# Ledger of designs, part 5: VH-VL binders against Protein ImuA (imuA)

Target 1, 244 residues: Protein ImuA (imuA), of Caulobacter vibrioides (b8h429)
Amino acid sequence: MEAGTRTPTPVLSFGEPSIDGCFPGGGLPLGGWHEVTGAGLEDETGAAPAAFVTQLIRGLTDRKGGAVVWVARRADLFAPGLLGLGFPAARLIQVRARDEAETLSLLEDALSTQGVAAAVAEAEAPDLTAGRRLQLACEKRGGFGVVLHRRPYGGRAGGKPRLVSGSASFSRWRIAPAPSGPPPDDIGLGPPRWRVELERCRGGRPGGWILQAQEAGHGPHPFRLVSQLADHDVAAAEAGRRFG

## First folded at step 1 (VH-VL)

Design l10 (framework fv_latikafusp)
Fold by ESMFold2-Fast, scan of step 1:
Structure l10 (fold): chain C 244 residues (1-244), chain A 127 residues (1-127), chain B 108 residues (1-108)
Amino acid sequence: as target 1 above (244 residues)
Amino acid sequence: EVQLVESGGSVVRPGGSLRLSCAASGFTFDDYGMSWVRQVPGKGLEWVSGINWNGGSTRYADAVKGRFTISRDSAKNSLYLQMNSLRAEDTALYYCARGTYSSGEYEFVTLPYFDYWGQGTLVTVSS
Amino acid sequence: SYELTQPPSVSVSPGQTARITCSGDALPKKYAYWYQQKPGQAPVLVISEDSKRPSGIPERFSGSSSGTMATLTISGAQVEDEADYYCYSTDSSGNHRVFGGGTKLTVL
C-alpha cells in the first residue's frame, strides 16, 4: 500500500483557523474514521449529534458525490435531522443491524465499497483491532467514517466495566444542541446551532465552539463559527508554570 | 471491460416457473448492488427487483412481490431471478443491471443508479 | 403507485434544442437520472444526479431539476441522438425504483 504511506490525506476544512488549527493536516481527514457522542443522555440531546454528523457529511458529498451509508440497530433517529438540514435523502442508504458486531461489520463493509463517500454507524466504541480495520478501510478508498454514540462516550448501559485504551479513531467529538440563530430573512425559524467540543484529535489539540449550519450552496464549508468556547490562554499558561 | 451476460429466457406456460442468470465480469462483483429491469418489446422500462452487495437485503416491485426471488452467488459472480407463478404480463426482455437505488431504511446499496446493463434475455409467457 | 410522467414524443430539426421533461412528486427530494436507449440496445446513462454528465457523454447533453420537474436538454440535437429517453428516480420512501414512461426523440 505505497500510496497510503506517501501521499497526504485529503481533508475537510471548516474554513475557520481556530477549528482547522486543531488538526495536524489543517482539516478533518477524509480517509479516516471519527467518533461523535452526545454531551448528555439521548433524551437531553435529541437528534443534535446525528444532525451535526449529517451536516458535516453533506458538505463532503456535495463536492465529492457518492452515497452515504447509515447503519443503526433502530430507525427512529434519522428523519428530523435530515429534513431540517436539507440533506439530499437520495444519497442516504439506511441499513438496520441486529447487534453491535453486525453494525461495525456493516460499517467496515460500507467503507470498503466503491461509490460510498461516507458511512456512519450508531454503535459503541470499537476495540483497537476493530478500529484499526476501520481505519484501513477508510485509507484504501478515501472514505469518511463515523461511529455515532447515542450516549456520552464511556457511558454504556449494562456493559461490563473494562479498561479502554486510547481509541484508534482520528478524532472524538461531543455534541449538544445550542439555541438557534436568528431567522435568515427575518421570518421563520433560525438555522440550527450546536455546542461542539473536540475532545481528542490524533496529533492535534482539543477545542470547543458554537457552530451554526450553513445552507447548501452558501460557500464550501458546512458550518459558520458563532463563538469559541474555551481557549488556551497564553498568559494563564505562563502563570501556571511552577518552575521559573 | 465490464460485462453482464444474461441467460435463461424461454417460452413458458402461464403458472410456470423460470430461472434467469446473469454472469458478471470485469469488476469486483461484491462491491455492487445488482438489479433486474424488464422491458416489454416496444414498450418502456420497468424495475423488477434489486439486491444489495452481499445478498442480505432485497427489494421487489409490487407486481412481482411474492412470485419472484432475487439472489446472488459471490463465488460465481452471478445474479439470479427465480420467477414463479408466471403471468402473460411478465412477458418481457429481462436486463441484468449493475447498481440499485435506495434510501430505504433496510437496504445496503453501493450505487444509487444503474451504470451498466446486459443485453437482456427474453421471457415469453404464452398459452 | 408513484409515477414519473414524460411526454410520449418530442420532435426537433437537426441543430435545434430538444427538451424532455419528467414530472414526479418526489423529485424535489430525489435525484433524477436519464437513460438513452436505441433500438435493439441496452439503455445508456446520459445524465446522473439531476445534472452530472458521465464520462464519454457528449457535451450537448445536460440536465436540470426544479421542484417536481426534471429536464433533459440536448443542445444542437443530431440525428444520432434519435432514441427513447427515460427518466429514473425513486419514490418518496426510497424503496421503489421508478422509470418514466419514456420519450421518443425524433430528429428530422
Scores: ipSAE 0.005, ipTM 0.395, lowest interface PAE 15.7, mean pLDDT 77

Design l13 (framework fv_latikafusp)
Fold by ESMFold2-Fast, scan of step 1:
Structure l13 (fold): chain C 244 residues (1-244), chain A 123 residues (1-123), chain B 108 residues (1-108)
Amino acid sequence: as target 1 above (244 residues)
Amino acid sequence: EVQLVESGGSVVRPGGSLRLSCAASGFTFDDYGMSWVRQVPGKGLEWVSGINWNGGSTRYADAVKGRFTISRDSAKNSLYLQMNSLRAEDTALYYCAREGSYGDFYTAPFDYWGQGTLVTVSS
Amino acid sequence: SYELTQPPSVSVSPGQTARITCSGDALPKKYAYWYQQKPGQAPVLVISEDSKRPSGIPERFSGSSSGTMATLTISGAQVEDEADYYCYSTDSSGNHRVFGGGTKLTVL
């Protein structure tokens, strides 16, 4: 028997070297959890992060199969256009939580359930202890977890968002909408596009891109790269976030 | 190829101190969490302490908490264990072990081990 | 304190199947790993994440986990497989790493 060799962690590849190169394993780890948030605290932009997450998970389930559990406190879980991304409704299990604590508990339960490939919870960032419990749940069954940070229901007094430091997530993403691509025909709208910023990932590096949704069956990956954002734009966004 | 070489093991009296070192080579040291695992000669393995990839998080077995301090130095590709207030039950072979590539994930296995350095605490 | 329980010894003849068990209350939610240790040598990972065999580990080694019990199986054990075997996992909090007490496999 030769010396022990580390078995590679399964990953979700974007199929784009500039994106996949940001991760130590050449893709987004599947047996882990990730944070996704909007680029700003604008109520009107809440749909773009959810749509991005839906498209990402569609790519995973097109390859692996399995159910997707979506935990939220709101009845209106989806923005207009989410169904237009081609996500199979039969794979989606929607769960309504009563409060913030139950949301994270249900996410952990979903990730521990046989046949669940991915689980998303619309919640505030978990603390390190809760985050580590989520990571262990993901590792036990190879599940893909997402904590989608969404604005509160109303005008409740809220604290400032927590900084990136102190999170147990593998990666943290900031998502904003981008103008749609040109229509494929004389009538209709072009595919949706996002401004995607990888703010942080463990053992990797940050980056930014404009990504476009790929239709089901058009390739193995959920996104097409439109352009890579300039390094100084990413640095400027980072500086603004530190001061804001 | 990956190599981990422990040093610093010695004979010491109860209440004494020792500093163990582990020199790492053949991989990007800062991509990996590291641990110390001990074994009394002829007995089983016992995890002692772990440190994540950047040194920002450390964990200790209850038996050594408050007495031992794990640390790492990326410039030297080295892992350390400062052992204070040593007891007879700390007598063991101390292994340096590498854990998963992201360091912060607590369930990563130990994929490479050194040969160990012997610590003997006796009166 | 949380413990992983293994039998202290298992004996088989060459070519027979050896089964080594590891029990712990956290195993339904935590991966088990298996290490082989030969005299005077450092441990070697033989099974990762309940059932995955690392590159270079002979096909006769396999693992499984069900409920509170993980099992290492060596189908057609060879004399060279004689060693101490340790299961490894974390406690329910994930804060502590835990080794089983070890099982001495004898192949005679």
Scores: ipSAE 0.000, ipTM 0.403, lowest interface PAE 15.9, mean pLDDT 78

Design l16 (framework fv_latikafusp)
Fold by ESMFold2-Fast, scan of step 1:
Structure l16 (fold): chain C 244 residues (1-244), chain A 123 residues (1-123), chain B 108 residues (1-108)
Amino acid sequence: as target 1 above (244 residues)
Amino acid sequence: EVQLVESGGSVVRPGGSLRLSCAASGFTFDDYGMSWVRQVPGKGLEWVSGINWNGGSTRYADAVKGRFTISRDSAKNSLYLQMNSLRAEDTALYYCARDLGTYFEYRGAFDIWGQGTLVTVSS
Amino acid sequence: SYELTQPPSVSVSPGQTARITCSGDALPKKYAYWYQQKPGQAPVLVISEDSKRPSGIPERFSGSSSGTMATLTISGAQVEDEADYYCYSTDSSGNHRVFGGGTKLTVL
């Protein structure tokens, strides 16, 4: 894909060919930014997309170290689901923004900061100019950026960010919760699971999976594949997916 | 004033080589990807090659892949196109263009163009 | 190779609406851009991302895209709008940039 590139772009591999095969470089670029949203309106107010993002970033920081910056306008950043993932609190820097424009500016600032491995902002979709600046910031520092569209419970129904083909982000994901796996001793809840849909990725292919969280120390990858979602309509980003 | 100025166009024989240059001024060169676009006099536009902000990623049209090499020099605010094994069909005006996209962004367009430098490949 | 198809020419009278089309199989998933080129001059970006007008471009220029077809519209065309117009996009892989063959607009 990158014929003529001096060095390959570092990627975050899922360790699963059905997922990694969707990306031109065999994984999510670590010098790029990505969009994550809930699969439905109720999922956008829940913890599942944020928990998925946290588990993904945990995989990155367990290997490389570094700080994670999380930018949001509201204080409901950490839903109960995040606490079960064992993310190191000492690596997390929470930043409160006054409005949407400041949220994106703080995300860009975080990605441009030495020692920041990843930055997440709970924000609407950036326009082309803002998206280009975020991509440049990621490329210059090798940072991993995420724009997470998550609505707080009870928020006004004022509309959803417009999701369009050709977004400036490298990839766009839709996340919903899935029933947890069985516990090792049949006591309590098993590991968390997500219905994970890759709507689009630059130069790659869409896909869908049920993924389960892996504990720190149980391998280099943050997720285990449970199953692949059947998709009869691979053009689903604007038309809706047909799963069978 | 944002400006791109191409140079290096000349008459060369088939199989020959040329190096084109593009001098950028009036903007932060390292914040942008750059591309070369060519146009046969009286004909349409054809994208030739592109390079990202730091030179770490390059792309080429199929017609020139393996023969042309795009590069950039941040200290000189300059873009280059090394053209080898030239063919009659490479005869064209070669434009330097500022690329708003990165090589991970397919939403980019060329917003600033130079005046072009003419390359003629003839015996 | 992937192609964007434009009509070779379009003619309108001053004050009339000119419409220039661009067809390509990847346009449902990829943005279209439009360039204006006058004789002896470099191209000028007049529409970005299907429908966005860059600063400094007159309001009479607009764009749209639906399915496999993008359209550049010039409402109330003026003699100074005589030029060649090129659509531009990427192929389905996103790895190559592609220009349409160009449309010569005549305003007589």
Scores: ipSAE 0.006, ipTM 0.452, lowest interface PAE 13.1, mean pLDDT 79

Design l18 (framework fv_latikafusp)
Fold by ESMFold2-Fast, scan of step 1:
Structure l18 (fold): chain C 244 residues (1-244), chain A 123 residues (1-123), chain B 108 residues (1-108)
Amino acid sequence: as target 1 above (244 residues)
Amino acid sequence: EVQLVESGGSVVRPGGSLRLSCAASGFTFDDYGMSWVRQVPGKGLEWVSGINWNGGSTRYADAVKGRFTISRDSAKNSLYLQMNSLRAEDTALYYCARELSTVFDYKGYFDYWGQGTLVTVSS
Amino acid sequence: SYELTQPPSVSVSPGQTARITCSGDALPKKYAYWYQQKPGQAPVLVISEDSKRPSGIPERFSGSSSGTMATLTISGAQVEDEADYYCYSTDSSGNHRVFGGGTKLTVL
């Protein structure tokens, strides 16, 4: 903990001014942790948040050596298909946790380990104390942390989300699937697309975009910007729902 | 401790404008959504407007849509309500409230409230 | 516009159980919250997420929700529980926050 001194923090850049401009340092800190949540249809978010996180980390692995650790209570939840866009599978270490507390503990351990470039945990939101410990672990090793929130079950029929009371994360993201782009070779589906909302960023500003996956070798960045989201588009969609 | 302090309430004429402020302290302001809730003296609570923690999403009650604008300033830990085209029915005590949210929807419920600032719209 | 409906008043004797209801079409899929307001004071959250008691709220307060109706129950009501009680929820879109009309609880 260095009070009174500030060094430039290495960042993961998206290569898009409208996205990178949301962050104080021009990208996501490599010495920090971030939250990603799902936001789709009422009862479906699918694998879209995990696929987004995997694609984001592929961008990191293009620039930085080291292992990527993925912690989940069920190891089989990390689908092989998520690796399909040039992610270096040989650098992935999948770790099975027995319960929620062990998931966050293993995430902190991974981020505190020499030779780990990034670590992801599929977990509920850490409290402020746990979040601060994760941030310290990231800062000491320069590791990139992600907590990926699943849709919690609970409440009445259809289930209701768990409450969140604040976080020490650098950023919070809300991810929904979007229709795929056109196929490059007329075979199969086009590259995946996401509706990406940056809900909060420490010292930065919010934003929203439609992003498409970019294959390795098609540029230095893992995403291509399709469009920026505007408040008018959201308001128009909500107005349409009132007639239902 | 968490504190929310409203200011700016005054007596204004119908058709006039007024800006309310809410100064927040004791918590990380950017981690929370904020709302304005009003109460006519002796009557019930009415939600007026909300802004999510990132300022990128705002919502308004139908009664004030198009007349009021909610905004926030992270550098000053402050919430604002710009009220235009004021009407007699806007007379109320205006509360600033902090919002707790769900994991998938940052529009939630209120856990801390200020003491309110009184707005009176009359001739 | 979406409304949450509460009775305007409920009267009980000290030690009796008070029940305050809240009806709304979105309540099967949206949580209900309950606020207590005493004269000259800001509202205080007494029940969150249908049935959860915040720290510092007496055990006599409980909540439940079934279908389109949420209920605040005060078991063994005390004189200091006299207040206005408001239910709160969102509409089905989540874009509007809605308070019930309020219930004045009188404890004899």
Scores: ipSAE 0.000, ipTM 0.418, lowest interface PAE 14.7, mean pLDDT 78

Design l2 (framework fv_latikafusp)
Fold by ESMFold2-Fast, scan of step 1:
Parts: sequence; C-alpha cells; structure tokens
Structure l2 (fold): chain C 244 residues (1-244), chain A 124 residues (1-124), chain B 108 residues (1-108)
Amino acid sequence: as target 1 above (244 residues)
Amino acid sequence: EVQLVESGGSVVRPGGSLRLSCAASGFTFDDYGMSWVRQVPGKGLEWVSGINWNGGSTRYADAVKGRFTISRDSAKNSLYLQMNSLRAEDTALYYCARDREFTTLGSGYAFDIWGQGTLVTVSS
Amino acid sequence: SYELTQPPSVSVSPGQTARITCSGDALPKKYAYWYQQKPGQAPVLVISEDSKRPSGIPERFSGSSSGTMATLTISGAQVEDEADYYCYSTDSSGNHRVFGGGTKLTVL
C-alpha cells in the first residue's frame, strides 16, 4: 500500500536548510498564525520586530495576491516604518483598534475575509479560545496571521512569559536588531539585519540566526543567512569545585 | 576557559577620574551584554552600568548617571568604565560580569560569569 | 527607587532546610536570580530565572517565585553553604538591574 495523495500544506520557505529544517513542513505554514516579540531592552529593539514581520510578509506578497491588514492601537508607531521597507503600499490596509479585545477581533475578521493574504495585530497573546479561533480562520481562508507583541511578557528584558491556558500559535519568535550589512553599490548603510530566535514551533525545534533583508531581484526569498547563533550556556563559577 | 579580568583600580582623590578595563576570553564576546557591579568592602552588591551586545544601548544606576560611561571594544574583547567626578561613596571593588540575553536557552539578564574585581578607593 | 528586600540573616542547623526570601513589586512579571558569595570570592549564580539550577549546582538548591516574593531554598543545608546570598532582578521598566541587600546564611 502507498501513501495517499495530498496537497502539501503551503509554506513560506526561508531557502536556508538550518532554518527550514526547524519546521516539520520545511517552512512557516501558511494558513496558520505566529507570534513575534522583541528581545532585550525596548531601546535595543525599536522597530526591529515590525520590520522583520514586514520583510517576511513582503516575501509572501511577492508570491501571492491579496490584501495585508495591519491592526494596531497606535498606528503612528509603525505605519511610516512599514512603507519605508519597500512594502507594497497598494496592498496594505491599516486599521486602528480602540482596545486589546478589538485588535484580536479585527485580526480574526481579517483572516476570515476572502482576498486577505496576511494580517498582523499588535496585541498581547490570545488565550486558548481566541488562539483556536485564529487558527480556524487561517485554515479556512489560507491566511497568514501574526500577533506582534509590542513588548515581551512582563515588559522589557527579564520579563516572565504571560501565563495563558495555552497557545494555538504555530511558532513564537524573538527579534532584535543587528548591525547592518555592507552597502553593495553605494556608501550609505547596508541592508538591515536582525538577530532572529525561533523559541518554539509546533512539531519542530528552536534555532537562532543573524538574517539580512534580501532585496527584490536577488532570489525568491526575503532573507539571506549571515550566521547561525551559537548556543549560550550559563556558566556557574565554582560549579563542581565548591570544595576546592 | 571562560574568563573576565578587571584592571585599572587605584587610589584617587575626590573629583578625580579613573578608567577601568575588563579583558574577556574563552567565549564570543560580541554575543553577550556586559555589566559593571560594585561592592563596598563588607557590604552588598550594587549594579552600576550595563551595555548590550553591540554597544548600541547603555544603562546606568541613578547614583552614577552623568558621571560614568560604559563602553566596549569588540576588536580587543574588552569592556570599559570611564569614571569621572569620583566621590567617596564610589569606593568599592568593581566587578565585570557577563550578561546573558537573547538566547534559545532563556530570556532576560543573568550575570553568569564574574571577574575577581578591581579595587577603587576614593580618598584624600 | 525600586528595592528588593531580603532578611539580613538566616540561621539553620546542619541538615535543616534554609529559606531565604526576596520581595519586590516587579517580581510577578520579572525573573529573580540568586547568587552565592563566599568571603574573598566573586558571586556565583546558583538559581536562574526563578527556579532553574545551573549546571554543577547541587540539587539541594532550588528556587521559586509567587506574587511579589521569590524564595531560595537549601534542603539539608551543609556547613559549606555558609555564605551571603543575593537576589537579583530588574525594576518594572526593565531599565535598572537591582540586587537585594543580601542575606548572611549561618549553618551551625
């Protein structure tokens, strides 16, 4: 007996084996939702998580038609940055929400709408019930969802994870800025770079990388791998030598 | 072997200046934030200043803000603390400490490696 | 100014359980860390992120955090555990790292 014929789950591939190998399907599944948060202090991170999300979704819009909906309570913090990263302005729909509950409702509505390719909400983590509704909305329309945390759980560096009943997100990411790459053809700043950490993904494994923005015409993928992050171990002085 | 070695501690008069150095070895220096922590002999630990992995962000305790400047040099694997307008209450052993942040192993700042300290005495 | 509060001293007999507390308003949302310092030595991280024990730290050391209080527990304290213990965290803004005042553990 042979395995049944099934349409593979569509994925957004990074084109890099060390990254794509973290996911059961070889990339970030489309028709699912993901969490992105900043790493380190707020001043260290700035707009880097939003810029990373924008670059990731730009890669999707290069391959798939449809609108991208961005829901935020403070639109003035992110709208100029999104447009400045070469995002297709004609496809971007910015929606200002009144409160946290409305951000998640608008995200769910956007993901349930035919013709929406991706939707981002700047919000706290949804509980299990809300997360399951987002997952079902993504699966029904094949939409790509992102919940972008303005700050880590518990604020800046050292924050505890938010206690929730469980999360239905496929993956959770931590993003920080990294020094820009060298300019290819001019003397100005090079392409933006990020320190990217995959904390968790369903059925997969964590990882970390330094990634650089890939410009249009430089291949099919939105990022180029600069380096893989080394594991950082807590080294305890006197460990095993407390009596020495 | 992972090591942090402080130097530059000396006796200075109030109002004087001093620069402390910390040489790092045995790990990838640019993967970590760094901090200075001081301790008055016989007293408790007090965080003084911190710098992130790329030097783009610095933080200072209120007691030293405007007088001390933290910096790092990746080419030399070194951390520095420039101390100006020194006061008697700045007298302490100054530790260099490695600050673990942004890792797949955890989140937040922990000082996991410490040097042995360099003594600064501010006295007439 | 944000402060982490520890008792100045704790005394136990050998084999007894020592508990050292650390109180701070930001602890519900910020991790606590614990350091051991013996005379003439640099501090040693004994508990990371509320409850994680670094490699090489004896099993008798454990940590917990609930509400505004973090606790370091040494089950079956030994004479070699005599030291000063410091809790460490960040304030609510995350901009300042803060140490508790320290607790001198005596095992007699």
Scores: ipSAE 0.006, ipTM 0.495, lowest interface PAE 10.2, mean pLDDT 79

Design l20 (framework fv_latikafusp)
Fold by ESMFold2-Fast, scan of step 1:
Structure l20 (fold): chain C 244 residues (1-244), chain A 120 residues (1-120), chain B 108 residues (1-108)
Amino acid sequence: as target 1 above (244 residues)
Amino acid sequence: EVQLVESGGSVVRPGGSLRLSCAASGFTFDDYGMSWVRQVPGKGLEWVSGINWNGGSTRYADAVKGRFTISRDSAKNSLYLQMNSLRAEDTALYYCARGWELLPDYFDYWGQGTLVTVSS
Amino acid sequence: SYELTQPPSVSVSPGQTARITCSGDALPKKYAYWYQQKPGQAPVLVISEDSKRPSGIPERFSGSSSGTMATLTISGAQVEDEADYYCYSTDSSGNHRVFGGGTKLTVL
């Protein structure tokens, strides 16, 4: 938003108090890295988490500029979807990795590169050493990192490490598709919607929402709030309390 | 081989001042946040202060806020703790440790410590 | 004010399982770490991020965290494991680092 006499820690504000209130800094930190995964097993192989990440990063590039690096073993498969969300193709750099270790190494390299505002890797959870290197790279350049957890094509059950309780990332998100909104002016489908759960964030609190993609020209924020989820953190209910 | 070597510990009177130093070697100093952790002999560990990789962010335990100042010097690969208005309860072995609040939030290497005694 | 609570001591015979607990209100959202300290030595990290064992730490060391309680487990404790053990985490604000009071492990 606005830098005062002191430079505050940069954050990406959603422009919605129920979301921004979950973060100690009033928004999602830019000089850090985050995890995004599907809410259920089927969502982990679907496009909804990648589309959510793309919309989030589009909001960042609209405000800040800079290049976005997307590292995946199958980068080309998602290009049409990214363009469909209005992502600025001229700022997107797609990088193919040969294996898991190269994916995380390329993510770190991207985040350490001058002029890169954000970098995404489709990868498993980094170990402690890799997570630390990613965080340092983000802090040094003010870059925004995302590790997007995706099941292997073909659904190799048990072949990928699962997200464990507690994560080295600043935040962890679970994403599922939600029915599109009504068409605005024409007869086509409305903007995409997601069921968004903030499972965990450092120094903050969990939450859940139905969010809709914000169209270009409607302000600096990437999403509109459709509704808050009533049951966004049943696991945090007190012992002996019945779930609502 | 990572090494952290503390110095500057001494006997001082209450209200006095001391500056502790920590010389770092064996790693890229500017890639890491650094901390001071103290331990009263025979007692437990207490985190005192932390500083990020470029010195732009510092944190302090409530017991030392306003009295202690953490700083670092990249040219000398050194960490410092300026301690003012010392109290008897500041008597402790002071460790230099590698680690900071923003991930990873743990200490993976420690020096041997330098003893600070505040007594009349 | 904010504290991580550990038992002051735990005693086991060689080959038995030692369990050291750490309780704190921030632990559902914050990682727990475990340090071992032997007399006259600096602390050594034995478990990071609730359950990860650093390179060089024996397989008998393991960690877990559930709700407000983290546990360090030493399966088949050896006499060389006799030491003080400290849990470590951050408070709910994330602005302070907090050590537990420490647990003296006796193996004999």
Scores: ipSAE 0.007, ipTM 0.433, lowest interface PAE 13.4, mean pLDDT 78

Design l22 (framework fv_latikafusp)
Fold by ESMFold2-Fast, scan of step 1:
Structure l22 (fold): chain C 244 residues (1-244), chain A 122 residues (1-122), chain B 108 residues (1-108)
Amino acid sequence: as target 1 above (244 residues)
Amino acid sequence: EVQLVESGGSVVRPGGSLRLSCAASGFTFDDYGMSWVRQVPGKGLEWVSGINWNGGSTRYADAVKGRFTISRDSAKNSLYLQMNSLRAEDTALYYCARDLYYGSGSYEFDYWGQGTLVTVSS
Amino acid sequence: SYELTQPPSVSVSPGQTARITCSGDALPKKYAYWYQQKPGQAPVLVISEDSKRPSGIPERFSGSSSGTMATLTISGAQVEDEADYYCYSTDSSGNHRVFGGGTKLTVL
């Protein structure tokens, strides 16, 4: 368990140096949990954050197999629209939770379950105690955890703005639909695109990109890089000056 | 003890204006969205308008869009509905309700006031 | 536009089971809620998120949802349950809140 005898941590790679370079291990740890939220309210971002998460974990399960557990409170089930991205229905287990506390408990249980490769919960930010329990569950079986925040219209998420709230998550992401290309008036719908912002990463650095979904069977990585967001070069420069 | 108390209901002529108020107490006002729901006496409930926890997002039923404006004042723990270009069909009891729209889970109205009556007539 | 459809009335004898239905195209993907309203009073939430009873609501109240139909069930209905009942949900977009037309429950 000491540093000199530890094995390398398995990671989920994007296959893009500008993205993977933000992480200490060259990718998202498989034995950890992450936060994903919409860049705006739910009605402004639609299904884009959930679609991004689904595409990300499809990349994981296409190579390694295993079940994915999706915990949500809503009567609408996530699966039908997102399976259009090529995610196999047979690998998805959907679980409905009674309230926010049960959502996080079910997420922890799923991550502690043999044969579960990834688990997602639609929930508000867990406190530090709950976050530590999620981290231990991920470490126990090498599971990949996601807490997906649908930004509430009516109420506040967790009583404090997420930007100033502490979190035990490895990374925090903000997702929005990317600006549309030409209307699909004669071709049909092209692959989805997202404006993807990595706000925080433990031991790493922030970044931002426009990413496009890779079709099922087009290699091990779920996304193709369209462009890097220029705004994030300022954050990198500021981080450098802070320590000078 | 959660309490919502509406006021401002009156008799007004068609084309007139009226402002409704709702005073909230017994909870942290800025943690919750708020909505207005109306009911014609003897008839059913109809959602009118909602506002999120910080006032940055508002929504309206099609019947009132462009005529009504919802707002809130966190310093006063108060919700408002500015009603312009009033029509006979706007005659109703107007309820203030606490709104639990969390996008991912709950969107019930868990507490309601007693309502304030608006009558639009000649 | 989008509507939740309820029967206008349901009648049962005391001790019988009352069932009130609510139909809507968004219900497979959106929670249903149920409100009880007695004359001269504000609505009271009796079922949350398809099937949950809020604290203080008697055990005889239950809810379920399957496909495009949600159902409120009152097992062993009592005279004091006589009221108007409204189902409530959002439209498919989540941007509009929608009430059913209401069902008058008569217990006699």
Scores: ipSAE 0.006, ipTM 0.456, lowest interface PAE 9.7, mean pLDDT 80

